VH-VL binders against Protein archease. Designs and how they scored, part 29

Target 1, 141 residues: Protein archease, of Thermoplasma acidophilum (q9hkc1)
Amino acid sequence: MDSDDNRTLSYEVVDHESDIGVIVYGKTYEELFSNAVYAMADLIVDVSRLKENRKMHEVITGKTPEDIMVNLLSRVLFYLDTYYILYYRITSKYSDGELDAYFYGSEIPEGIEYRNVIKAVTYSDLAVKPEEGYAKIIFDL
Below, E stands for the ipSAE of ESMFold2; O stands for the ipSAE of OpenDDE; V2 stands for 0.75 times the mean of E and O plus 0.25 times the DockQ between their complexes.

## First folded at step 23 (VH-VL; framework fv_relatlimab)

Design ctrl (from w4 with heavy chain F33S W100S P102S, light chain Y94S; at its last look DockQ between E and O 0.67; V2 from the best seeds 0.00; counts 0 for: pae E 3.2 > 2)
Fold by OpenDDE, look of step 23:
Structure ctrl (fold): chain C 141 residues (1-141), chain A 121 residues (1-121), chain B 107 residues (1-107)
Amino acid sequence: as target 1 above (141 residues)
Amino acid sequence: QVQLQQWGAGLLKPSETLSLTCAVYGGSFRGYSWNWIRQPPGKGLEWIGYIDYTGSTRSNPSLKSRVTLSLDTSKNQFSLKLRSVTAADTAVYYCAREDSRSGVYHGFDYWGQGTLVTVSS
Amino acid sequence: EIVLTQSPATLSLSPGERATLSCRASQSIRKYLNWYQQKPGQAPRLLIYDASNLATGIPARFSGSGSGTDFTLTISSLEPEDFAVYYCQQEDNSPYTFGQGTNLEIK
């Protein structure tokens, strides 16, 4: 994967009662995780207005791909809430309940408005299905 | 202690492909970014690009179309290929490590010894 | 790309003197600025990272300060081995860029 590729990622926003969700597409777990991180970040702020200047490596673990998805996205929210850094791009290797991931992102500049305030990642209607080519995540607003 | 050792051909003709390899000793690829930097004789430093442990790369836009970075974890090595070289690519090339574990940029803390690559007809 | 401008181009001092090197960024880079020392025939050596943090193994006579666009490397009392070229480098945005360098020479 070339980080210089300015790919436009398409995702679908799903309404879920008083919450919000996304459907992302991908053929591998890595793609789905990456696209999910991007989609969530873009729900929070317009990611296109951010300039990548933060880098971090962490290993995300979980019993299921769904657990990993929740843990991954929760970790992104943690850094946003704690350090005011939004990671919106990840590169990773997935194997047997472990996601070895590099996180890329930035602080949110002044003047950038928040689109949504996401409180938590939920398990509601959660699906991570590379064999079907999609993942669905519902966020608590 | 971590040590980077690099090698590759030092003399090229125009249009040939530069190929350099850097071996990492005393440390893991995991958690770090692995960079290439070059320095023309008597001039400053230019960042070429990096590759992370997952194989993701980023390169200088000025060189992007000609640069390929790769990683061989089985050998604990990473490599640079620069295609279609010209005299302007004559430089000392360095591999270097950057720590990515803390979310803080720590600079390039370990460097290879450098490899002079001369492009001449 | 972000341009880093170092000054002065050349600094001539004697051992024991205080050296002050400047690096200015074309735009704010917060504290994502590093300093390197390079001696002839050698790879650069990291001195300071993130504007003010002393790299491992670097003598305490080296210090860095600044944020935003203006940064300073200070050597409190020059040792003979400190005469070299010094580069600043930013990691705020890709591509990573270096200053043109300051040559610290012996008077």
Scores: ipSAE 0.847, ipTM 0.933, lowest interface PAE 0.6, mean pLDDT 95
Fold by ESMFold2, look of step 23:
Structure ctrl (fold): chain C 141 residues (1-141), chain A 121 residues (1-121), chain B 107 residues (1-107)
Amino acid sequence: as target 1 above (141 residues)
Amino acid sequence: QVQLQQWGAGLLKPSETLSLTCAVYGGSFRGYSWNWIRQPPGKGLEWIGYIDYTGSTRSNPSLKSRVTLSLDTSKNQFSLKLRSVTAADTAVYYCAREDSRSGVYHGFDYWGQGTLVTVSS
Amino acid sequence: EIVLTQSPATLSLSPGERATLSCRASQSIRKYLNWYQQKPGQAPRLLIYDASNLATGIPARFSGSGSGTDFTLTISSLEPEDFAVYYCQQEDNSPYTFGQGTNLEIK
């Protein structure tokens, strides 16, 4: 079936000092990574304003699920900063040290209002715990 | 090197479901988007949709309500179903590979041989 | 939906001549324009990707140029095997769309 339905994603915003963070929910690594990408993107712009007209594929590696989360979200920030493309939805397969990910998103329309300018993904309070049903990520503004 | 081989029934009556399968040989099934494109006899090309290795799909809005895309990763195969066909769906149907790594788009670089599907009028 | 308009619809030339085929997009697609050749009874063959990059195995007489809305495919000196239908196709915006084709026929 066509997979362009975005209505099922949600996240909880948490304040952390002068930064911003999210808690996302999911019972698999794939769900947590997907929900984290959506949450970070929605903190940057109102994702409901975007078309899904861009895609790409990359393999994200890391020693731990937390390393993969940082590397994954940092790649999304890289494409935004370098090419003005915001990938806000991923689908993926997770295995030891590797996230094989398909990214879906949009070129940022001219004149769109940014909610936040996220400079980096941090390791502060970082957790990726599908066995406990959540991930927590703190962003540097 | 990479080869795409496709098959399915070529003769349909109106209201039937078109069903085609494409198998991928000689290359990775992961890391690409797997597309279907059709061409009515003597006419141009129309993109139908794609599926990725995870099962995520995107379809042409003009066909979306009738299209189902699926895959079988154990066999390196992907499939198209098009419900409620009419004579307007008569076309040669192609499967094709798409590579979009890191924003480099190589178009459709490998194609199946094509399957003529005729829907009686 | 992005409409691609190819011109001319038919181009009649002889071997050895230079062919110039145009594709115009209804809105900017930046560089994300591909060119294909199709002969009767065959699948399309990718010639050019991202406006100007020669696909693997394609002869150097083929070249592409353009960005934004106006794109050109050039064949510097036609060979007998080059007489075919040519399609442009964009990958900038879903749904992917093709031009209506240019029939390059032998004079």
Scores: ipSAE 0.442, ipTM 0.824, lowest interface PAE 3.2, mean pLDDT 90
ESMFold2 (binder alone), look of step 23: mean pLDDT 92; pTM 0.950

Design x1 (from w4 with light chain D50K N93D; at its last look DockQ between E and O 0.67; V2 from the best seeds 0.80)
Fold by OpenDDE, look of step 23:
Structure x1 (fold): chain C 141 residues (1-141), chain A 121 residues (1-121), chain B 107 residues (1-107)
Amino acid sequence: as target 1 above (141 residues)
Amino acid sequence: QVQLQQWGAGLLKPSETLSLTCAVYGGSFRGYFWNWIRQPPGKGLEWIGYIDYTGSTRSNPSLKSRVTLSLDTSKNQFSLKLRSVTAADTAVYYCAREDWRPGVYHGFDYWGQGTLVTVSS
Amino acid sequence: EIVLTQSPATLSLSPGERATLSCRASQSIRKYLNWYQQKPGQAPRLLIYKASNLATGIPARFSGSGSGTDFTLTISSLEPEDFAVYYCQQEDDYPYTFGQGTNLEIK
């Protein structure tokens, strides 16, 4: 996979009380994690307006795939809040409670409007189900 | 200590495909970005591209259409293929490790020994 | 792409002298700037990463400074083994690019 490819990812936005969520689709854990990262990032800003110029590696751990999803997306938020870098693309290998992940993204340029301010990733209605082909994540606004 | 060792054919004819391989010893193959850089004789350095452990790649737009990067994780090796070579592709080619750990951003900290590839009719 | 321009093209100095090498970027690169040393027949060696951090195993006589578009590599007191070509390199944007190099030669 070439990082220069313009990938169009489809996700569904779901309303959840005063919060916001997404449903992403995929047949593997890796696909679901990747698509979830993209969807969350796109909820924050229009990802299509970003130019990828940052990358890093980190291993995300969790007891369940759901835990890994929360930890992964929380980590993305951490980097956004701390370093002002939004990672919106990941490639990864998942095995036995560990996600070996490569993160790709960029700083958010001035003039880019924030669509949403996400405070946290929640466990509300959280589902990571590659066998069923989807994941659902609710975010705290 | 980490060591990169590279090999491949050093003499090509125009239109042939350059093929080089780099092997990583003494360190983890996982967790880094594996790059190729080239240097024409007597000239500066040109970044070719990188591949991560999952196979994700990025390459220089100047070479993108002709470059293929690949991995063999079972052997801790990564490879470069450059198609349709011309005399302009004559250079010393280097593989190199790139370290982007959180909060610690390194450049290319370990390099292969280089491979001279000459394209001549 | 981001263009890095190094100056001077050639720097002639004697052992013991101070060397100052410049690297200017065509746009701000947020200190994602590295310095390399290359000797004939060898691969480049990382000296400085992220503008001012000394790479592992590099002597303390080497130092890097700068921000935005202007960066400097300094060798406080030249040793005979320091005479080589030096390159700056940016990691701020793709494609990664190198300066054209400064040849530090013995006077």
Scores: ipSAE 0.905, ipTM 0.948, lowest interface PAE 0.5, mean pLDDT 95
Fold by ESMFold2, look of step 23:
Structure x1 (fold): chain C 141 residues (1-141), chain A 121 residues (1-121), chain B 107 residues (1-107)
Amino acid sequence: as target 1 above (141 residues)
Amino acid sequence: QVQLQQWGAGLLKPSETLSLTCAVYGGSFRGYFWNWIRQPPGKGLEWIGYIDYTGSTRSNPSLKSRVTLSLDTSKNQFSLKLRSVTAADTAVYYCAREDWRPGVYHGFDYWGQGTLVTVSS
Amino acid sequence: EIVLTQSPATLSLSPGERATLSCRASQSIRKYLNWYQQKPGQAPRLLIYKASNLATGIPARFSGSGSGTDFTLTISSLEPEDFAVYYCQQEDDYPYTFGQGTNLEIK
């Protein structure tokens, strides 16, 4: 049986031609970035099966919130591909052009089942709109 | 050069709340994980927990129910509260900086001077 | 939690001698092990991080090696200031834990 700990999901999956996308909800940039990181990670593996025993800090820059979203999610993919660490939770402070982010995650356990292999974050239909309460991101599989 | 200076009351009665503060000088307060570690007299070290610049925390399960970690970014300070102390909480308490990135992470690279906290009878 | 066992508990040597200190983990911690030096009345000082990397300002006579469960701190030629307590610490999983220490004392 399901627990009462998580009453609703912070993202919705949308199909986009041969790719996959998400819509995440939030009223602040920090919330949208955090929910996007979690959503992308959960599309890759079942995040509930991961420990949270790795952490790091990076500053993500970009001219627009959309650029920051692409750069942020691309860094998560980079660490997965290079170091086999999946960061699936962030805490952050957003200012114009900069996301000061603390990443939390886990090394990928041997034998874990991947749900999807995400190759890249795209600019297709990309939107980061806290004033409208959502962000939309499309991934290349 | 980075320096951590800590302060707080050194003598407590059982059931009181331990309260310590650590201030960071000569370096960035952002980008690190700010830790507390304690050392009972004549014994080894025990990790208490950390806080990041956004206020996110993690604590040793052995102490989690009694620990509160907090941050004041305007003063470059972070604090430890440990409620309901007993004689077993007598220790030197240290604040420490932790850095994490591939190729640049360094464990606890800067430490405060330590504060002896004694819980009397 | 991960238990770190240091040996020997006490090591009695003279200046100029080579010191070898051991730390064994209860499970693999890969290379997530740090070494600290602590002198009486002082905070610990980071010597070695991630098993073998020398921390800033630490003399080259200190070195670390090992991976998995078995780790070693070596001081190639002891100086008078090296007589202290040494701790290993793992950062592979929470809670972070320390070994019980090796007291390196002057013979």
Scores: ipSAE 0.786, ipTM 0.898, lowest interface PAE 1.0, mean pLDDT 91
ESMFold2 (binder alone), look of step 23: mean pLDDT 92; pTM 0.950

Design x2 (from w4 with heavy chain V104E; at its last fold request DockQ between E and O 0.66; V2 from the best seeds 0.83)
Fold by ESMFold2, fold request of step 24:
Order: C-alpha cells, then sequence, then structure tokens
Structure x2 (fold): chain C 141 residues (1-141), chain A 121 residues (1-121), chain B 107 residues (1-107)
C-alpha cells in the first residue's frame, strides 16, 4: 500500500585511504540517488534504529548527474548538522539537470551512537552511471 | 490564492467503496504533501494519510488495509478510496495541503471545503 | 498512538475576557503540537504550529506555550469571531492525532 513499506535498499562499502566510500546499484538516476542517500545515512548511524518521523521537499540542481549527487548528499549533511534531522530515504523525479526530491527521515534521537562523522562528499572517483548500473561516492571523514 | 476543491459521492451503502477527489488551484502541486482527514459528526478529527508528487504514501495504520491514495499530476488532483465502508465511516472528509519546511514552519495550511459522506445502515 | 486530551470540554466566556485552553499528550511530543480553530460548517484553520509559533495571518491575541506533554493556547482578549471549537494536533510521530476539542462559547 505505502510505497516506502515495499522497498529494498543495499550498498557496498569501499575503503579509500583514511576515507570511506560506497558503491550503490540501480538502473535509473532516481534509484542511484535514492540508494546513495540511504547508504550515506547508514554510514552515519544505524538506520534500522530510526523512526521515519520527518519529511521535506527540495529541488536539487546541477550541471551533471555527479554534481546533483554531490549537492543532494551535501543537503542531507546540512540538515543533519543544522536541524539534527537525518534524511535516509528519498522519492524523486529526475529530469533536465534537476532532481525533484521528497526527503524522509528521522529527528536524531538523543544519545544515538554515530558510526562515522562524515565531513563532506568528495568528487574523488565520483561516478553516476545508470547505464552501467552503479554509482560510486567517496566521503571525507 | 491557493484553493482546494473536493468532490465525490455523498451517500454510500455498506461494503461500497468511498471515492473522493481534490483539485488544487492557484498554487504549486509540486513540493507539498497532500492529506485526507475525516471528522465524524460531532466528533474530533482523524488523519487518514498523505501522498507526495511522486506517488509515495503513508496511511493511518487503523485504516491502511482499506485505503488507497492516488494522484493525477496532469490535472493537479489527488484522490482517496476507502473500500468496504460501514456506518463507522460516516464523516465529513477533508483534503488538506501539508507544508513542511524544517526551521521555518509546518502544518495543514489549506483545506478543502469538506464532503459529508453518509454510509446507510 | 499518541492520545491528546483537551480541557475543558466547554469554556463559556464573554468578549474581552482571557481564554486558556489546555492539551495534554500521553507521552512527550517535544514541541510538535499545532492548534486549529473550527467554526460550524467550515474546515479547520491553522493557528499555532510547533507549540508557540503564530501561523500567517493569525491575530497577535493568540499565543501558545508548552513542551513535552502539557500545552496551552491563550487568547488574551476575546473577540466575537473567536467563539469556535479548538483542536490540538501532534506531529511528533505517525499517525498524526488530534485532541477531541474545546468548545469556546459565548456566555
Amino acid sequence: as target 1 above (141 residues)
Amino acid sequence: QVQLQQWGAGLLKPSETLSLTCAVYGGSFRGYFWNWIRQPPGKGLEWIGYIDYTGSTRSNPSLKSRVTLSLDTSKNQFSLKLRSVTAADTAVYYCAREDWRPGEYHGFDYWGQGTLVTVSS
Amino acid sequence: EIVLTQSPATLSLSPGERATLSCRASQSIRKYLNWYQQKPGQAPRLLIYDASNLATGIPARFSGSGSGTDFTLTISSLEPEDFAVYYCQQEDNYPYTFGQGTNLEIK
């Protein structure tokens, strides 16, 4: 019934020197962006411990899909830092240099254990390639 | 000025499916959460659920098995279906816009005019 | 499910008086409480969001306070247009829930 109840998310962790990265899979831009948001959030806290109790909407723009990925993930980090809300699921429409995204997540519970403190999303090895079925993102810790 | 106008059949028999539609005028259909809320006569309000522009939904667990939420982005409309109705589903049904902007404001800021749906015995 | 209990059920006052309406939550909802006004035959109208923030276009005589489980709506000097039913509503967790209302009626 609810679309968020019938979703499967997965990612692979890659080590990169003193930083951390992920490879996510998907055949569309929307799938790759959604799986990247989930992956980054799960690197920050154990998402299975969160209740989805917050939502918002933003349009993310960029010259390339890679720029949109960086801007998207940077917005998730911004809301975590500024409002203590971790968005870990998005639904979206991708077109013409824009990602029209609805963000779903959790107000961070007091005292939750952070797995990592992600400082920034980097352009290192950055790839968003739905025709090849994957995206790769490296985070600065 | 944003306006929500709603319509649908107002008289149903038990076991029928309630079907209501809400049209949005004078504002963006994108960027909000489109809700249904109901109010039995002389009673308080019950939240039914919402749908976003992409078709993602969330519904009140008490009604989830009977609720279908949908939208038509070409007409700026969203709809509620509630199957297998009984007399307990008699209520005024409202559509409402939910705006949620972290650090700024949130709430149900625009409402439809309401539709009384009566389920006969 | 979070239950909101409003009191009193009915409040009878005259224009110019101060009204105080209470809402109690069955568990902490932090500050995620809204207040709505509803007149007969009309949809609810958002008055206060996030416990204390005045919604756009709402007169300054309305104010809200509280956090955790106990919340208050105050109308400092009643106008004739303020006689209506008032509902509190929480949005800390799903499902969203409403109180059963306080009927503010003219004495």
Scores: ipSAE 0.848, ipTM 0.912, lowest interface PAE 0.7, mean pLDDT 92
Fold by OpenDDE, fold request of step 24:
Structure x2 (fold): chain C 141 residues (1-141), chain A 121 residues (1-121), chain B 107 residues (1-107)
Amino acid sequence: as target 1 above (141 residues)
Amino acid sequence: QVQLQQWGAGLLKPSETLSLTCAVYGGSFRGYFWNWIRQPPGKGLEWIGYIDYTGSTRSNPSLKSRVTLSLDTSKNQFSLKLRSVTAADTAVYYCAREDWRPGEYHGFDYWGQGTLVTVSS
Amino acid sequence: EIVLTQSPATLSLSPGERATLSCRASQSIRKYLNWYQQKPGQAPRLLIYDASNLATGIPARFSGSGSGTDFTLTISSLEPEDFAVYYCQQEDNYPYTFGQGTNLEIK
């Protein structure tokens, strides 16, 4: 990451049958969404090896915070699959049913090893709980 | 009818801090990246940096951490501070909007009128 | 940083003539290239974005082409108001950078 945002994020990887999940931590919805995007991206490739050179804005909608999470992460996967850009940093403003999100990332350079191929974001054991300080997301491999 | 209007002190002494503000009228403050660009007299253009609506920023490494970008979302304004100015910082400074929404324009599509900042001892 | 080199430095033409301006990047920037027009005492105005897309309100006589390292701005038939300085700008990588400009002057 070459942006002015030098934050370091940590997440826990959890096994879920044949799939993979993450637990991220945060006290706000925005923080959880941001950390989840980072964690998912880092499951795909070592994001520390990427240099941020792409940005984009999009509004993500959903009925619940969990829906927002799934839609957000699915959108990240969409951009990866469609435009070959991995967005791994987001900043956002959240209100009921709407996430105003700014996406930051880069293409994946040739020679970078893929850690995982994530097919989809699932609702399995999905939780977005800022009041408890965590979110849990399971990905389909 | 988007319009950017900027203001700030135009005359500084060396080591002082440049401070400029840009206000956005006639359009949404959300969804864009708000940039500063400068142009020394008779010279080309230099990108300074951007700030998004959430306060995330990126600046030109050439400014050696002298730049601070900030927002006042309640006023639809964003500001530039450039510390420890020298004669080399004499330029017309522009604020500009950058659009990276899906399917929209890229580049700087709306500009402020520019502010000449002269650094002189 | 990515260096953009514009040529020629000065282009002297008459109204009605075709203008061809070049912008070359020090490395591939794919199509992340924009063109601006600047008149004295005014802010730059976006002409072309993403190498070949005409910005809103820009006359059709302006067009952009190219990809990778070589880009061209073309004005099919110059109007008196087209005489100005033109800049290319890349957004492939940070920091964003501009070419040094081409001064299009009236012959």
Scores: ipSAE 0.915, ipTM 0.951, lowest interface PAE 0.5, mean pLDDT 96
ESMFold2, look of step 23: ipSAE 0.797; ipTM 0.905
ESMFold2 (binder alone), look of step 23: mean pLDDT 92; pTM 0.949
OpenDDE, look of step 23: ipSAE 0.904; ipTM 0.949
ESMFold2, fold request of step 24: ipSAE 0.771, 0.791; ipTM 0.899, 0.903
ESMFold2 (binder alone), fold request of step 24: mean pLDDT 92, 92, 93; pTM 0.948, 0.950, 0.951
OpenDDE, fold request of step 24: ipSAE 0.915, 0.914; ipTM 0.952, 0.951

Design x3 (from w4 with heavy chain G103N; at its last look DockQ between E and O 0.66; V2 from the best seeds 0.76)
Fold by ESMFold2, look of step 23:
Formats: sequence, C-alpha cells, structure tokens
Structure x3 (fold): chain C 141 residues (1-141), chain A 121 residues (1-121), chain B 107 residues (1-107)
Amino acid sequence: as target 1 above (141 residues)
Amino acid sequence: QVQLQQWGAGLLKPSETLSLTCAVYGGSFRGYFWNWIRQPPGKGLEWIGYIDYTGSTRSNPSLKSRVTLSLDTSKNQFSLKLRSVTAADTAVYYCAREDWRPNVYHGFDYWGQGTLVTVSS
Amino acid sequence: EIVLTQSPATLSLSPGERATLSCRASQSIRKYLNWYQQKPGQAPRLLIYDASNLATGIPARFSGSGSGTDFTLTISSLEPEDFAVYYCQQEDNYPYTFGQGTNLEIK
C-alpha cells in the first residue's frame, strides 16, 4: 500500500547496555508473540526484502507466557542457524502452556546484509503482558 | 489412514459462485496446510491457494480477487468459493493436504477425489 | 511466476524399458521440485519430493535428480501400471506452479 510501511510499526527498539531490545504492542498473547517474532526478525535483516516462501508448523510449550516467548524466539533463531530460514511472521492459537504456531518466512537471500547478529533471547526485563498491551524482550548480541 | 472427501455443485451458470467443501478423516486437521488445485479438462494443474488452522490464507494472484478460502474447525472441513465464474473456470477441482517439515516430507501427499465443475456458456 | 517446461510431451515405450522425463524451470528453484503421477479419472499421486526423495509407498524403480533449473524423473524398468501422465511442480516460491505434463504411453 504505502511507499514506506515502516512509518507505523508495532514495535520500538530500546537500548540495553551493549545489547538490544524491543517493546511490542498487542492486546492478545497471539498478537504479542506475532509482533515479537516480526520485531526480532526485522532486527536481523530488513524483512521487507524477504519473500514469504517458506512455512511450517510447530507447537511451542512453556510454563509461563514469558517461557513461551523465549522458546518461540529461540526456535526462530534455531531455524536461522540450522536451515538458513528466517521465519518472520506467525499465526497461532494460545492456550495455557502452549502456543500452536504456523510460521512463515524465507530462506536468507544470497547477498542480504544482516542488521544484527542475535545470539540469544534473554530473560532480562522480559515481560509478556497483553492486559497492559505490551511485551518487552532483550536480545544478546 | 488420512482421507479427503470433497463435494459441491458441479454445474454453474456464468457469474455464479463456485462453492466446494473438503472434509478430512483419519488424521489431524491441525499442523498442515489445506490446498485447492484445479485442472481444466485436458490441461495441466493450477494451484488456487491454501488455508491454515488459524484461518490464514494465501491465494494464486491470478485468482485472488475472486477467491475466498475458509474453514470449519469443529467439522474438520475447509472450503473454496470462487466468485463470478466464467467458462474459463470449468475444471476438476481438488483439495489436497500439504505437509512441510524441514528435511522430512513435503508436497501434496493426500488428495480429494476431485469435483468436476462445469460453467455453461 | 515460475514456468516449468516438461519434455518430451509424449513418450512412447514398452514395459521393461527405461523412461527419462525432464522438467526445466524458468529460474532456479533450488531443490524444491516435486513429481506427481496421474491416471485417468484419478487425483495426482506424489512420487518424488525435493527433487530426489521417494514419497512413502513409491516403488524404488522411481528416482529423481537435479537442482537449480534442470530436473529428471527416471523409471528404471517400466511396469504396465506406470503408463500415465507425469507432472512436475515447484514449491520454491508462490504461486506454486506445475509443468504441462508428459504423457507416458504404451507402445
């Protein structure tokens, strides 16, 4: 639609010492998880340069929404490292202890420039709060 | 074993809406991508689109403006609507399951029996 | 859109012979090429996925090879039930596309 869809984003970058973080917005767990996946992927490469030509399904489990967030984002990093596929969009159903997720993404194109190399998702300042409309995640570079 | 059974009206007039339904038996409805593919008489195959369990869809750009994909999770069914049909939409329509798992299995591994849809002139 | 061109259009052979079917893509599709068999009045049947992997229940006489733009389906020794139409299909990018088919007919 617009010449620059980044003008209105669902996440904000925050500095955290020598690492990087995001605040994502959403009214449901599903929205927060989706926006977090997108935000992390966009920190890695310019996702506007990716074609959505890969998809998969996986169930992510965890004791808390925060555990699910870490596990979810860690799975995205795993697929990037192992298969060179960056999943940057999910659709999902959340229930207690489980996120039933459909992942959409792209193999990393030859010659694409990485914005950041994210080593890990951390528990530092981690919050997943749909009732307050946000989630906050800090990444280890 | 997994079976896909499909049904819908087989004879349409121009400008009508094609409507087909596919039911999934003997397997999980979750975790896969549910596709529609068509084959005009005596011709090759054309991919129409898919839907996932959450209702997310993708359609062939050539048909996207006329295609609606939907699902009924309580009945393990998914459906195709194609609006404003013409004679060019005459084809056998198939539903198919798509599996994707890294380094395991891909492709359309289970197909419905096919439904011939004829659009009169 | 990625165009798949199959050759030959028709291949006339006898049981016991070797069949070689080709599929050429208009751009690289890496390994993301599947092969299907279709008999009259039936839905397509998945034979080969990701260029070279046999689908479940497919006889070992079927094999696939290739990457990039050129792909081959080989049937090492034809059985009477192998005479059918064969389609290649790419899943490298959307929209998914199929080749026009090769008719493998009995001589």
Scores: ipSAE 0.694, ipTM 0.885, lowest interface PAE 1.4, mean pLDDT 91
Fold by OpenDDE, look of step 23:
Structure x3 (fold): chain C 141 residues (1-141), chain A 121 residues (1-121), chain B 107 residues (1-107)
Amino acid sequence: as target 1 above (141 residues)
Amino acid sequence: QVQLQQWGAGLLKPSETLSLTCAVYGGSFRGYFWNWIRQPPGKGLEWIGYIDYTGSTRSNPSLKSRVTLSLDTSKNQFSLKLRSVTAADTAVYYCAREDWRPNVYHGFDYWGQGTLVTVSS
Amino acid sequence: EIVLTQSPATLSLSPGERATLSCRASQSIRKYLNWYQQKPGQAPRLLIYDASNLATGIPARFSGSGSGTDFTLTISSLEPEDFAVYYCQQEDNYPYTFGQGTNLEIK
């Protein structure tokens, strides 16, 4: 996998009362986590307008895959809010309770319009089901 | 103490494929970005690319079409292949560890000893 | 790509003297600038990371400063082992790039 590849990821946006959600697809936990990060980032800004120039490594832990999903996406939001870096691509290896993740992204250039302001990742209707080929995440706006 | 040790063929003919391997000792293979850099004789340094523990890669656009990076996590090794070499690829090749922490960037902190690869007819 | 230009190309000094090396970027790289030392037949050695942070095991006589496009490596009092080639390197954007180097030679 080359980070220079411009892969277009398809996801579905779901309306949820006053909030917003996504449905992403994948056959493995790694795919679902990766696609979820991309989808959330793309809800925030048009990711296609970003040029990757930042990276980091972090291990995300949780009792369940759903916990890991929330923790992972919350961590992405943390870095955006704290350091103004949006990580929108991850590669990872998943084992029980642990996601070994490499984060890739960039600062948001001046002039880029924010599509949404996401306040938090929620557990509402949260599902991470690689055996069924999808994950669903609702975000608090 | 972390140590990088590299090896591979040092003499190639044009159009052949350069193949080098770097082994990591005394430290974790996970958590870092593993890079290749080269230096033609008497010249400066050129970044080739990196690979992470999951196999994700990025390479210099100047070499992208000819470069393949790989890793063997069971051996704590990562490798460089450069296809269709010419005399311009003659250089000392280095493997190096890249340590990126959130909002703190440490550069290439550990290097292999280097491998001279000469491309000659 | 981001071009790093180092100056001077060659710096001739004596032990005990102060050395000042410059690195200029073609565009702002904020603080994502590293310095390396290379001696003949050896791999580069990291001296300074993130513009001004001393790498582990590097003597305190080495220091880095600067931000944006202009950076400086300073050796307060040269030791005989400090005579080598010095490179700056940016990590602001891909591809990573190096300066052409400054050769610090003994006068």
Scores: ipSAE 0.894, ipTM 0.944, lowest interface PAE 0.5, mean pLDDT 95
ESMFold2 (binder alone), look of step 23: mean pLDDT 92; pTM 0.948

